# Ledger of designs, part 240: VH-VL binders against q9nrl2r1430to1533

Target 1, 104 residues: q9nrl2r1430to1533
Amino acid sequence: GGVHELSAFEQLVVELVRHDDSWPFLKLVSKIQVPDYYDIIKKPIALNIIREKVNKCEYKLASEFIDDIELMFSNCFEYNPRNTSEAKAGTRLQAFFHIQAQKL
Key: E = the ipSAE of ESMFold2; O = the ipSAE of OpenDDE; V2 = 0.75 times the mean of E and O plus 0.25 times the DockQ between their complexes.

## First folded at step 17 (VH-VL)

Design g5a6 (framework fv_iluzanebart)
Fold by ESMFold2-Fast, scan of step 17:
Structure g5a6 (fold): chain C 104 residues (1-104), chain A 124 residues (1-124), chain B 107 residues (1-107)
Amino acid sequence: as target 1 above (104 residues)
Amino acid sequence: EVQLVQSGAEVKKPGESLKISCKGSGYTFDDHWIGWVRQMPGKGLEWMGMIYPGDSDTYYSPSFQGQVTISADKSISTAYLQWSSLKASDTAMYFCARQPFDLRSGYYDYFDYWGQGTLVTVSS
Amino acid sequence: EIVMTQSPATLSVSPGERATLSCRASQSVSSYLAWFQQKPGQAPRLLIYDASTRATGIPARFSGSGSGTEFTLTISSLQPEDFAVYYCQQYDNWPYTFGQGTKVDIK
C-alpha cells in the first residue's frame, strides 16, 4: 500500500531534484522571463509542486504520481524547441525517471 | 509547523556592513520563495526582493536593486539580507516571508508565513 | 509600478459593528490581491488571498471581494482582537506593492 508507495515517491523526487538536469524543472516558469509560457501551457507543474503533493499524501496510486511527472516532461517538450538546453535536459532527466520508475 | 525565525536586533553606524538572517523550518526550505519586506518607523510595508533557495534565483524591486544583496544557504535552511554600507535611512524593521505553491495560474504567489522581524537601527 | 491606495486611513468602530476597508489599484491586478493584519510589534498575518479566499485558520467574519482595481475587506461583527492595521498587497506584477494601511481603532 499507500505508505510504502509514498516513501518510494519521496525517494524518487529527491533523486530527480538532485540530478544535474533538474534545473528547468525545480520551480514554475516565471512570467517575467517567459511571458508567453502560460498562454501555451495549460497545466503547468514543477518538481517543487510534485514534492509538496507527495509530502501531503495526495497521490493515492503510483499512476497518479507518474502522470504528474510525465505532464512536467510533456510541457517541457511542447514549449521548448528540440535543440534547446531545456529540451535536452528534459530528455536526459525523463530517461533517468523511466529507469527509476520501474521500481514503483 | 512552518516557522521563519529571524536574527536579533542590530544597532549600527553609517558605513558599516550588516548581514541579517531568516531560518526556515517545518517545510522543504529549498522549494519556496523567500521575500524580504521593509517597514520604516511609522510607515507601511515595502517589498525589497525575493530568492528561491533551491537554485538561488533572485529578483529585486527596482527601488532596492544595488542597495542590498539577498542570498541563501540551503544547507542550513537560511536566507540572508545584506548591506555593504549602511545609511541612516536604512533604519527599519525587516521581515522575511515565505511564498506557497500555485498550481492554478503558474504565477508567483502571495506570502503566507512571516518571520518575527529584525529591527535595524542606523545612527551616529 | 502599481500604486495601491487604501481608504479610510483610520476607521473607528465599536465591537460588534461591521468594518469595511477599501483598496484601489492604479491599474488592474485581476484577482491577485492579498490582505494582511498587523498588530503593534508583530509581523503581518495573512488573512485573504486571491481577493476572496480565506487563509487557513482565519475566522469566517473576515471576507474579501473585488477584482480588477477595486477591492474590499469586510469584518462582520468586529471583535476586540481585530483592532489592528490592515494592508492590501498586489502580486499581479513586479515589484509587488502594498497599500499604506488602514488602522482599525476602538470607538
Scores: ipSAE 0.372, ipTM 0.831, lowest interface PAE 2.9, mean pLDDT 90

Design g5a7 (framework fv_iluzanebart)
Fold by ESMFold2-Fast, scan of step 17:
Structure g5a7 (fold): chain C 104 residues (1-104), chain A 124 residues (1-124), chain B 107 residues (1-107)
Amino acid sequence: as target 1 above (104 residues)
Amino acid sequence: EVQLVQSGAEVKKPGESLKISCKGSGYTFDDHWIGWVRQMPGKGLEWMGMIYPGDSDTYYSPSFQGQVTISADKSISTAYLQWSSLKASDTAMYFCARQTFTFRDSYYEYFDLWGQGTLVTVSS
Amino acid sequence: EIVMTQSPATLSVSPGERATLSCRASQSVSSYLAWFQQKPGQAPRLLIYDASTRATGIPARFSGSGSGTEFTLTISSLQPEDFAVYYCQQYDNWPYTFGQGTKVDIK
């Protein structure tokens, strides 16, 4: 990753954040709201974490960025049953991500 | 420059309403929790609550639940703290502060950036 | 709620001396403990987070240690600008809580 790659990651994260199905992914699940989440999910991540990593130039390869996005979806499907609004939002947002990631 | 800028000092009478502001700049405002902290004259710091501006999710300290309203307008990168009816006991300095995390353990967040404070005086 | 207790309430030290401030939690907060400095008329300033990590721009004379329920902030060679009140804060559990503060006076 150069400057142009970092700009592409930022643009993609912005598009994900603005998507109607991003609501389960905007920030980490709170211990206050969902105390068992961390017991089940060992590598929690969210769009705000990913965006901050982009802003701090933590991603050196596009694959590292993609891996973090995919981890976010994997966590969603691990914690949330298939028939939940969270899992359905995750399915739609992941499909959107796969289309947008072609720009990388 | 990464900063939080708060609205100016307020002098109010008991029973009046008030809304003070905290404007973020130089970072992605929507991606960080903003906490509010009260400091009564000559006293220490008390966490009041927090808001995530990206989706307006809020949590209040039990001591402040129902006493204040925390809100945000992400279109102008501003968080608010509001009272419907002020009391003399609300006289204090109010700080807003950004929460952040480390990438090694992003699940736990600490205050790294603070506003300059807004002095609220409620008297006679 | 987790109660944070700081000691001493007031500490008077001469310039160049070591200052040691204590913070105790009523239950374990692991290492999710921050230290703040507040000077008169100013906002708190982050010194230490994760019990022992110095925040950016904080002089090396400030160090933090401890885990669980017992934490210490050390100022190895106190400077005149270190006159301030120091607060510890846990961010392990809700609601977030601060200690009552230790006032450091340069004698």
Scores: ipSAE 0.468, ipTM 0.871, lowest interface PAE 2.7, mean pLDDT 91

Design g5a8 (framework fv_iluzanebart)
Fold by ESMFold2-Fast, scan of step 17:
Structure g5a8 (fold): chain C 104 residues (1-104), chain A 124 residues (1-124), chain B 107 residues (1-107)
Amino acid sequence: as target 1 above (104 residues)
Amino acid sequence: EVQLVQSGAEVKKPGESLKISCKGSGYTFDDHWIGWVRQMPGKGLEWMGMIYPGDSDTYYSPSFQGQVTISADKSISTAYLQWSSLKASDTAMYFCARQVFDIKEGWYDAFDIWGQGTLVTVSS
Amino acid sequence: EIVMTQSPATLSVSPGERATLSCRASQSVSSYLAWFQQKPGQAPRLLIYDASTRATGIPARFSGSGSGTEFTLTISSLQPEDFAVYYCQQYDNWPYTFGQGTKVDIK
């Protein structure tokens, strides 16, 4: 179970990273470019953090992995107005994730 | 083993171009910022800039903006520091370093792994 | 630019003695402060990050403390291999900045 689950999480993260709409999510939001981000978002996360957690076997349940991905999208929609490129990319990538997550 | 290996020492004349390299291995290269640090002979450390190889996002320290170019080629896990026209004042040891992140709290931490350094000597 | 100031510039101590190194930031950096050790001809080595967390493989005799603008690195029982230059570095705001270094040499 654990080895196959780790492989499935890693494959899904790789697919998310390769997706055209992953650009707002590859790394933590920069304080240099977005100074007020960390005043608003209290639980920051990004795909690079999630990939590291997968590789360090930090997820005990598929639900924990899914929760971190959903937190990433939730943060995007909290910070970014609906009409922004970030929010639009997040909407499309989240839909892609929901389809892929059915395999978990 | 997580490692950063830098290119060898360089001896150059003022006005020449130079590109030095920093190759990562043993980790997901695309997921960590790579910083460049200068150390003038007998002096302390100073930040030059950093790049995120996964998307080529780059920041320069104000004193180095326009003086050097930082780039990366993620296909070969290598970051670069480049001068179009060297000056004698560029004589220094140059280090690259990888930034880690706290996986539980979700923020960037310190630079934990460093290259061995590249000595650049610029003289007439 | 946040200026980091280290004191003293040089510490002369004997093996087995306690060394205390200070680092001051011109503005608050919260706990986003690291300490590095550098020996002649070598790259810097991370000792402490987040002001007080020891990096992997770093001996327990090294400890960091402080927050805001005042930080301390303590080496509780200095070993011969600890003679080096020590740098503090803030990573709270860009550009990241180093202190000028404290040289720990033999008395």
Scores: ipSAE 0.693, ipTM 0.900, lowest interface PAE 1.2, mean pLDDT 91

Design g5a9 (framework fv_iluzanebart; at its last look DockQ between E and O 0.61; V2 from the best seeds 0.67)
Fold by OpenDDE, look of step 18:
Structure g5a9 (fold): chain C 104 residues (1-104), chain A 124 residues (1-124), chain B 107 residues (1-107)
Amino acid sequence: as target 1 above (104 residues)
Amino acid sequence: EVQLVQSGAEVKKPGESLKISCKGSGYTFDDHWIGWVRQMPGKGLEWMGMIYPGDSDTYYSPSFQGQVTISADKSISTAYLQWSSLKASDTAMYFCARQTLDFRSGYLEYFDYWGQGTLVTVSS
Amino acid sequence: EIVMTQSPATLSVSPGERATLSCRASQSVSSYLAWFQQKPGQAPRLLIYDASTRATGIPARFSGSGSGTEFTLTISSLQPEDFAVYYCQQYDNWPYTFGQGTKVDIK
């Protein structure tokens, strides 16, 4: 992307993306790999979409940004059983997010 | 302003290797799929494959699987298409394209911006 | 793969007239259908996405309709700059596939 002064939302998204447990969340789940995903998850979202919304100033309130991040995790836990690598990664990343969100 | 700028025209001989590039700017390069499309002279458009620079996840069209390699260097916002050994039949225009992130639309997105194309000519 | 079939192969139209282009999918692609315009020596330009939504900067004379397997691109009043090749493309299933194109030329 271009050179921009990072907002609090931008900074947090960068930190989430760089986290070791971000791999399930970097982009939308591929229908090619998971054909039934979108039959189950009706409000798909991922970090790239969230970053795009941040870049376009779509979040007017911190609560809106937080809601999308929580939706992302909710989707993960809804689709993935607790013992999956995705769910475990999500659990760790969400904990990280909750700590970082205190700065918002 | 979103732009995809491709490397210049190539004139090659059969058997030679080639790597062409597509540099994105004006957006977060890591977050959008980049696709490659072939157009042989006087013919239509063919999807070759696509790559997600953020994690290098890659899909090839069956017709191009094993025929080319798609890669990306997100540190310089550049995607690549390469051949290990060119054939005369590889003569074509090659376009790169960016997939949009329309978060108000569906879960599958269209390709909204295109490079200017790279002409590859392979002849003895 | 999903086969996209466009008709007619060539459409001869006079300036100011209505042009209607058809695109058929071998199986349903829902509304994940785009239309592109390509002029000689140029890259394809996105006209319509999601079957019926005009891309930014596209004149109102261009419209798309349809869903599932049958799609239509309409140019309500052909302008001189509209003579080109038009492609439909599905992005519902990988590999993504284009129609073979419809050439719109001057009558």
Scores: ipSAE 0.788, ipTM 0.924, lowest interface PAE 0.6, mean pLDDT 95
Fold by ESMFold2-Fast, scan of step 17:
Structure g5a9 (fold): chain C 104 residues (1-104), chain A 124 residues (1-124), chain B 107 residues (1-107)
Amino acid sequence: as target 1 above (104 residues)
Amino acid sequence: EVQLVQSGAEVKKPGESLKISCKGSGYTFDDHWIGWVRQMPGKGLEWMGMIYPGDSDTYYSPSFQGQVTISADKSISTAYLQWSSLKASDTAMYFCARQTLDFRSGYLEYFDYWGQGTLVTVSS
Amino acid sequence: EIVMTQSPATLSVSPGERATLSCRASQSVSSYLAWFQQKPGQAPRLLIYDASTRATGIPARFSGSGSGTEFTLTISSLQPEDFAVYYCQQYDNWPYTFGQGTKVDIK
């Protein structure tokens, strides 16, 4: 992508990180705390990984960036039951993302 | 350029408190775990613990739990290792190291960049 | 905690010779193993990660192999700057643990 597209991706990641509901997504789920996570989730990702990819210019299309964010939410809903604080945070953050992503 | 710069050498007496630092630059500090490693004179390397500066999540090695405190101040891109009361057996070189963030694999956890080390000498 | 055991404790080689260093884990660490080089007075330098992948800037004479519990670091043609202590480290399970080191010394 162009320099303006990279700036847009970075700004959106910054807004996601600052959101109150970002806490389950800041970094990869800990194998120490959740030993079965990596047995269930085969394509783990988190906001720090996505931010690194933005900074390394790894996203060639906006769709690739959006796909990684959506994968992050999909993993959350696959692992966590609907009534958990993680799933509830994910639902709210995903709605926020969909509003912000309209600018991409 | 990614750099980790540690505070200078310290000479202390048993019972004194100490806080040493590790300042990161050239990358997004909040997004990488920072680990602390001890090397006693003439000995090998020992993991002490690690901290994620973005949310202050911290893990200690069982041998170091309760002996030291690891903290970070993300506003100045600095991680800390602290003793409330030093012992002669704390005499060692202390290294900080940055965990890599591999965007091709989300769970690689090796440490790619190291600080130069802080020599701590505790003697009466 | 996973115990990492390195052998030999000291390896004496001449420049241009092959050096082979071993690292054994007390239980499987899959391929989550790194090799570090440390010279006197210096911080450790990452050589190999994921058992066999060379870190950026590391010369091709360094190679790693193995998986599970048995790992090897090979230096195919030892250079004078390669005389150092080498550590293996597992990052499969917390706490992360180092081997005790192998000193590569000049013959």
Scores: ipSAE 0.728, ipTM 0.902, lowest interface PAE 1.0, mean pLDDT 91
Fold by ESMFold2, look of step 18:
Structure g5a9 (fold): chain C 104 residues (1-104), chain A 124 residues (1-124), chain B 107 residues (1-107)
Amino acid sequence: as target 1 above (104 residues)
Amino acid sequence: EVQLVQSGAEVKKPGESLKISCKGSGYTFDDHWIGWVRQMPGKGLEWMGMIYPGDSDTYYSPSFQGQVTISADKSISTAYLQWSSLKASDTAMYFCARQTLDFRSGYLEYFDYWGQGTLVTVSS
Amino acid sequence: EIVMTQSPATLSVSPGERATLSCRASQSVSSYLAWFQQKPGQAPRLLIYDASTRATGIPARFSGSGSGTEFTLTISSLQPEDFAVYYCQQYDNWPYTFGQGTKVDIK
């Protein structure tokens, strides 16, 4: 067991995926289950897409990575009324993200 | 290098069970939908269903609902297609395919990498 | 579900000539349309996605066009290795569906 060194972006995405409130954000919202989602949300994004962009080194600045994460939360709050399980999970995960992002 | 490697050809009798596999490598297996496509001898391609290995979310095409089981074991990066009781009409080539995460358009649903296929022959 | 209809069923074309394959959807699929090539004994190979974007490594002689319900695959200068069956596939709505295929025979 040697020490494995991971990029800060990769480690942050792992922490987000591990969080109990990540469930609305793991993959793109299903058009099968939510047919009107893409009528409302024009810039969809999810943690799996963000992880893929990290793996391909597509983020050149931390601000670009943070912008995608914040877009993910913004989409959640735009589509979901505040009393929904999705919006509540988004609020908690976003708070967690802001704490973890201070480490970047 | 992204690869999908399927299990070998099968020769079975009607009534037997079968589980064929599709192992992904060279990418984050959990993050991509895996679909299954049937091609009957001399016929075209048919989507059977797909699974998201990260949470096991699964969709079947209506014609295949209740006919097969699609599953995944993310700990070994493998998706499965399974029959509890094969019929002669299940004789076909079966392909697995991976959904892209190439985020260049707004809604990414096309499949970019395919397995080599598994020939299943069901005969007396 | 969305029915994809391809024409012609079989197309015989001499090497160096242009081949034109048509695909029609029973309802609009916007530009969420892919084209695949399948050679005998092989898996399908992605040629075109988003109606007109060539996949990586696909020769420039393959081009796609169309949107909504009408789509075309053009092979501008048919090569002997282009003998295959070509499928269109919509990915706008589940279940995703293929056309029945167009077989391109080399004359």
Scores: ipSAE 0.592, ipTM 0.864, lowest interface PAE 1.7, mean pLDDT 90
ESMFold2 (binder alone), look of step 18: mean pLDDT 90; pTM 0.923

Design g5b1 (framework fv_iluzanebart)
Fold by ESMFold2-Fast, scan of step 17:
Structure g5b1 (fold): chain C 104 residues (1-104), chain A 124 residues (1-124), chain B 107 residues (1-107)
Amino acid sequence: as target 1 above (104 residues)
Amino acid sequence: EVQLVQSGAEVKKPGESLKISCKGSGYTFDDHWIGWVRQMPGKGLEWMGMIYPGDSDTYYSPSFQGQVTISADKSISTAYLQWSSLKASDTAMYFCARQSFDFESGYYEYFDYWGQGTLVTVSS
Amino acid sequence: EIVMTQSPATLSVSPGERATLSCRASQSVSSYLAWFQQKPGQAPRLLIYDASTRATGIPARFSGSGSGTEFTLTISSLQPEDFAVYYCQQYDNWPYTFGQGTKVDIK
């Protein structure tokens, strides 16, 4: 994207980071704490990575930005069983994202 | 530009407390791990630990666990390394470094920017 | 912890000569290996990451190779500004560990 789209991506990432349910997504899952994560998840991503991509103007289309956010949620639901705190936080944050993303 | 600026040199006596700082600028401070590295005079580099300022998650090297405290204040983009009681063996240059993400692999990160170092001298 | 061993401890070379530095890991680190340059009184400077990728602004005379446990840094035509200590560092497993360093001295 353009300048206006980049500003919108920046604002949305800030809103996601500030959300109470962002804690599983702020940074890449630690191999130290979760040794099998990278054996299961082949395309890891987190909000810090997405934010850096926004700041480096790596998203040319809103769809590319949305795809990375959706990948982040998809990874969460693939690794974490449905009844975990991580999966529940992901469900609520994804719903919040879908509402905000309507403006992109 | 990305910069890490560390606090100035310190001269201390054994048993004294000390807190040194590393201030980041030119990037989103909350989103990058900050690592601390010790270099004793004439010796090589040793990882002490690292912190993620966004949530204050920390990892310590086993040899430094319990010997130092790593913290951060994201409101002022500053990471800290602290000793409750210094020893002569703590005499060293201390560096902070920012961890970057390798977007190609997606799995691991390397340290791309370094502070200028803080010389700490502990002597009786 | 993974032990990184560098050899030789010191290389004495003339300007324009090729320097070859070795780094060995006690267990596989795949390609998660970086090379740093440190000059007296200065912070380490990233040269190479992922075993063979040059960092931004690093001259083409610096090249890295290797994977698993054996890694090499080559400086093809040593310049006066290249006299420094060079460190390898693995970032495959925490704690991250450095080699002891190779000092590149003027002959």
Scores: ipSAE 0.122, ipTM 0.771, lowest interface PAE 5.8, mean pLDDT 89

Design g5b10 (framework fv_iluzanebart)
Fold by ESMFold2-Fast, scan of step 17:
Order: sequence, then C-alpha cells, then structure tokens
Structure g5b10 (fold): chain C 104 residues (1-104), chain A 124 residues (1-124), chain B 107 residues (1-107)
Amino acid sequence: as target 1 above (104 residues)
Amino acid sequence: EVQLVQSGAEVKKPGESLKISCKGSGYTFDDHWIGWVRQMPGKGLEWMGMIYPGDSDTYYSPSFQGQVTISADKSISTAYLQWSSLKASDTAMYFCARQTFDLESGYYEYFDYWGQGTLVTVSS
Amino acid sequence: EIVMTQSPATLSVSPGERATLSCRASQSVSSYLAWFQQKPGQAPRLLIYDASTRATGIPARFSGSGSGTEFTLTISSLQPEDFAVYYCQQYDNWPYTFGQGTKVDIK
C-alpha cells in the first residue's frame, strides 16, 4: 500500500468512529464487565486497535484492513444474540462500512 | 512524541475539594485508557482506576470506588482525578499513565507512558 | 485480587555485578507482567512488558523471564544509574496490582 491507501483507511476509520452505531466497537470488550467474552472470542479487535495499526502502517494490503474490520463485526455477531443493542448496532455499522469500502 | 503532563503540586486542608489534571499529547488521546496510580509517602504503587476518553467508560479499584471521581475532556485531551472532600490520608503522589495494547493479540497490555506526578499534601 | 510479592525487599550489589529480582503472583498471570523502574523523585519507567519484552530505549542489560506465577528481572552489569526501586505489575486481571517493590542500592 501507498500513501493514498493509508489516507483512505484513516478516513474510513474516522467515519466509523464518529458513526452513532460505533459504541460497541470503540475499544476492546471489557473482561471486567463481560468475563466470558475472551473464553468465546479468540481474536478480539476494536476500532482503536485498527486505527493504531493504520497509523503504524501495519496493513500491507487493503484486504488485510478489510479483514480486521470484518473480524470485528464477526466477533460481535458470534458473541451477541441478534436482538441485542450490540448486534443491531453492528448490523447497521457493517452496512455503512460495506458502502464506504467499495471505494478502497 | 507521546507525553503526559500533570498539573502542579497542591497543598490543601481537610474538607477542601480538589481536581488534578493529566494532559496527553503526541497520540490519539481518545483511543487509549488513562489510569491513575497513587503512591503514599514511602510506599509502593497502587491502582486507583482508569478511564477511556473516547466514551468516558471508567473502572475503579475497589479501594477507591466512591472516594474519587475520574473524568476526561477529550476536546482538550485531558483526564482528571477529583475529590469532593479531602482527608489527610489522601496525602500522596498521584500519577497518570497511558495504557497501550498489543497490535497482534488485540489485548490491552501495559502502561507505557507516565505523567511526572502531582504531589498532593493534605494537612491542617 | 491477585497479590504480587517481590523479593528481596532490598538488594545491595557492587557496580558491575549481576542483580536478580523476583516477583511472584498469587495465581497465574500467564505472561501479562511488566517491570517498572522508579528513581527517587521520578515517575515509574516501563522496562519490560509481556514478561520478557524490553521496552523501547531500555538498555540490553535489563532482561525479564518467567511465566505463570514466578518472574525474574535481571540486570547484568549494574550501573550507578540503576539505583532505584523496581516494581512488577500484573495486567492479566482487574484490578491491576503491583508488587511492593525491591530497592536496589549500589555501593
């Protein structure tokens, strides 16, 4: 990836963070509040980690960036039942991501 | 460069209120937990609690729950530790520290950068 | 809470000698253990994280080892600037807890 790819990743992460449905994804799920989360989810990730990876040029391909965002949503749907506010927020934010990611 | 700069030393009387600050710079302030650590004179380090500035989520150590309030103002990249009514037993050095995360594992890990400390002295 | 116990409380060594500091956890913390150095009048400074990974800018004479409940910080050729208190800290479970510290004195 080039400078333009990194700028696009940064812009997309900023838009995701600012979205009303980002609240379940801003930071890692708390093992204090949700003790069994890390027994179920083996590769946790959140927007703050993805943003740091973008800023440190950890993504070599656009597909790696997209995979991490999709992992974040996959974790949400694996842990949270469909009728939860977390799952509903994840569904809407994922749809928003898919529209924006068409430009990557 | 990542820096945490804390407010200056305070000398207070029992019963007074106090709010001390920790200002972050050189990184995305909203994306890292800020922890507060107390060090009593001649004693070791103890965790008080932490806040995530991006959403103001907080955790307190059981010993400090209800004794202090931790807050943050992300618009000025500043975290706060506040007492409504100080006691002589609050005399200590207070440090803020930034928590970081392992990019590979995705877990929150360790505290990599620390403020210089704020000495709070409470005496009559 | 997880109790961290450090030994010895005080260690006096000659310059150039090896110093070995121990840290024990009351239950397993895997490798989620950090070591900090605190010099008089200063904030703690991160030395080691993940039990054995040296933090950026930390001299090679500092090394960490261990996992589970038993951890060691080794300072191979102790220098005058290494006079300090050293703390271990677990970050496996909340509340995060520090050991009581080992004070290193250099003659």
Scores: ipSAE 0.604, ipTM 0.879, lowest interface PAE 1.5, mean pLDDT 91

Design g5b11 (framework fv_iluzanebart)
Fold by ESMFold2-Fast, scan of step 17:
Structure g5b11 (fold): chain C 104 residues (1-104), chain A 124 residues (1-124), chain B 107 residues (1-107)
Amino acid sequence: as target 1 above (104 residues)
Amino acid sequence: EVQLVQSGAEVKKPGESLKISCKGSGYTFDDHWIGWVRQMPGKGLEWMGMIYPGDSDTYYSPSFQGQVTISADKSISTAYLQWSSLKASDTAMYFCARQTFDIESGYYEYFDYWGQGTLVTVSS
Amino acid sequence: EIVMTQSPATLSVSPGERATLSCRASQSVSSYLAWFQQKPGQAPRLLIYDASTRATGIPARFSGSGSGTEFTLTISSLQPEDFAVYYCQQYDNWPYTFGQGTKVDIK
């Protein structure tokens, strides 16, 4: 809890951002590149949003942080077919997250 | 506090190259799009393009595609606007601006903070 | 590209009077519209975003309204510091586009 828990969230977000498979998740999906995304995905989120929430101390519980990360992966798998590079990157990054989240 | 600080005024001749800068501070630089805006003397504002420093993804306005290069160096929280060969018609004030996002809706929004501007004068 | 048209080009008003500025989009931009103030020699300053939400620190005399293609910026009681050029900008579709500006000057 508290300060050490928030430091752990910051550390984990930094590790996710630096991971080779983070590229689909670094920023919000743009209407410019993917016009139909927001017709399908109703709760968009990305690592930049999650990092902002960590920096503003918006997460009071580890479960809230974990829920936002899992929402990000869930959105990826809902929008992207299984054989896409996005879905494959999401699968690998989610596995990495699950290992790291054991420390929270 | 969030700040964007731009490089100083430039006086150049046609054909010369130029690279101007926009340094962000007070926020996570890598996580926000940085846009570039041109204002010709006595004229209005024109979007040139934007870059996401975290992955160097870049969009150009059609009128500026091929005219300029937008880049960023996230290690020093700095975005750049570059010309390989300046023309007299490039004489203008150039602004950088940060795009915000709405945490609740998850949409990119408006440009909330602006640099002070860099005056570029190109004359023979 | 979405064309933003502002009217009037110049608005001459006396201090204490109401100013009304219009902005029209060539196609719907929903509420993804911002208003900026620019004074000579200065960077643009965000006044209003999402058509009607005042930015932090912006005086209550500034208000925005509209949706779709028709937008209005109102300054209820002009102060001397409000004489400036005002720009609307859509952020619904790339390329993002500005109106040509309305200059508010002293009568």
Scores: ipSAE 0.688, ipTM 0.891, lowest interface PAE 1.2, mean pLDDT 92

Design g5b12 (framework fv_iluzanebart)
Fold by ESMFold2-Fast, scan of step 17:
Structure g5b12 (fold): chain C 104 residues (1-104), chain A 124 residues (1-124), chain B 107 residues (1-107)
Amino acid sequence: as target 1 above (104 residues)
Amino acid sequence: EVQLVQSGAEVKKPGESLKISCKGSGYTFDDHWIGWVRQMPGKGLEWMGMIYPGDSDTYYSPSFQGQVTISADKSISTAYLQWSSLKASDTAMYFCARQTFDFETGYYEYFDYWGQGTLVTVSS
Amino acid sequence: EIVMTQSPATLSVSPGERATLSCRASQSVSSYLAWFQQKPGQAPRLLIYDASTRATGIPARFSGSGSGTEFTLTISSLQPEDFAVYYCQQYDNWPYTFGQGTKVDIK
């Protein structure tokens, strides 16, 4: 219980959330709206889940945090064809992430 | 500590507009859906719709589509339920509720925390 | 829309007795079912989610079971604070729907 201090992981997640290309990644894909998503994607994740894990101090190593972010992008590219707005947003956001992750 | 605090009771006349609020604290407000539930006097619970404050995505129950507006202001961690023109049949208790997710299954599933309710009375 | 039907409408039970409440869905909702307790003048309180998982802080005397279309909430030894209305809710499909409620009253 005290005031939570802003961590390097939280700062990076905040930057990802605020990025113009974050829209496909803000929240989990609804199985009701996209029924075939969970037939294809077996380990769904999104920025809201990652931020919750950061806030609960569930990442013990930077590699665990990076793995979850990379899983999020991998899911995007697996489900969405490369010519879609989702895949293009994912490509740009992943590049941004790789630059920022050098600080970790 | 997760809390949802709703605005106070309202007494209105048919035809008047109204906007009630639900303020979240103790969690990242932008990252959880907020649902609205109606309970008419002596009756059960009815899901009206929900909003994701992070991107303002909204979904309405067909019974409430076009009858109310759900919105949110993430800068003050507050969700809203609004009527342009109230009817006597809108007299009810209105609850907001946070929807959470199962970390193991990976998608939103159920309401875990609820506001205390806002009683709206519409009469001539 | 998926219709949720609860039975009985009212259940009269003495303290210490077992209460069994039923909830039926008009079509399969898998295990996407929650149970809520509501006391007069209060907001609903989550008891059970995913049909059988107890929410944090909920006493062990509350248990849920079932899948598909038939669900049960059991209170193994009813306490005075358990007299309330109980609602089931499906979250398998939109719109989310609640049962009409079962009132558990003192005999």
Scores: ipSAE 0.647, ipTM 0.885, lowest interface PAE 1.4, mean pLDDT 90

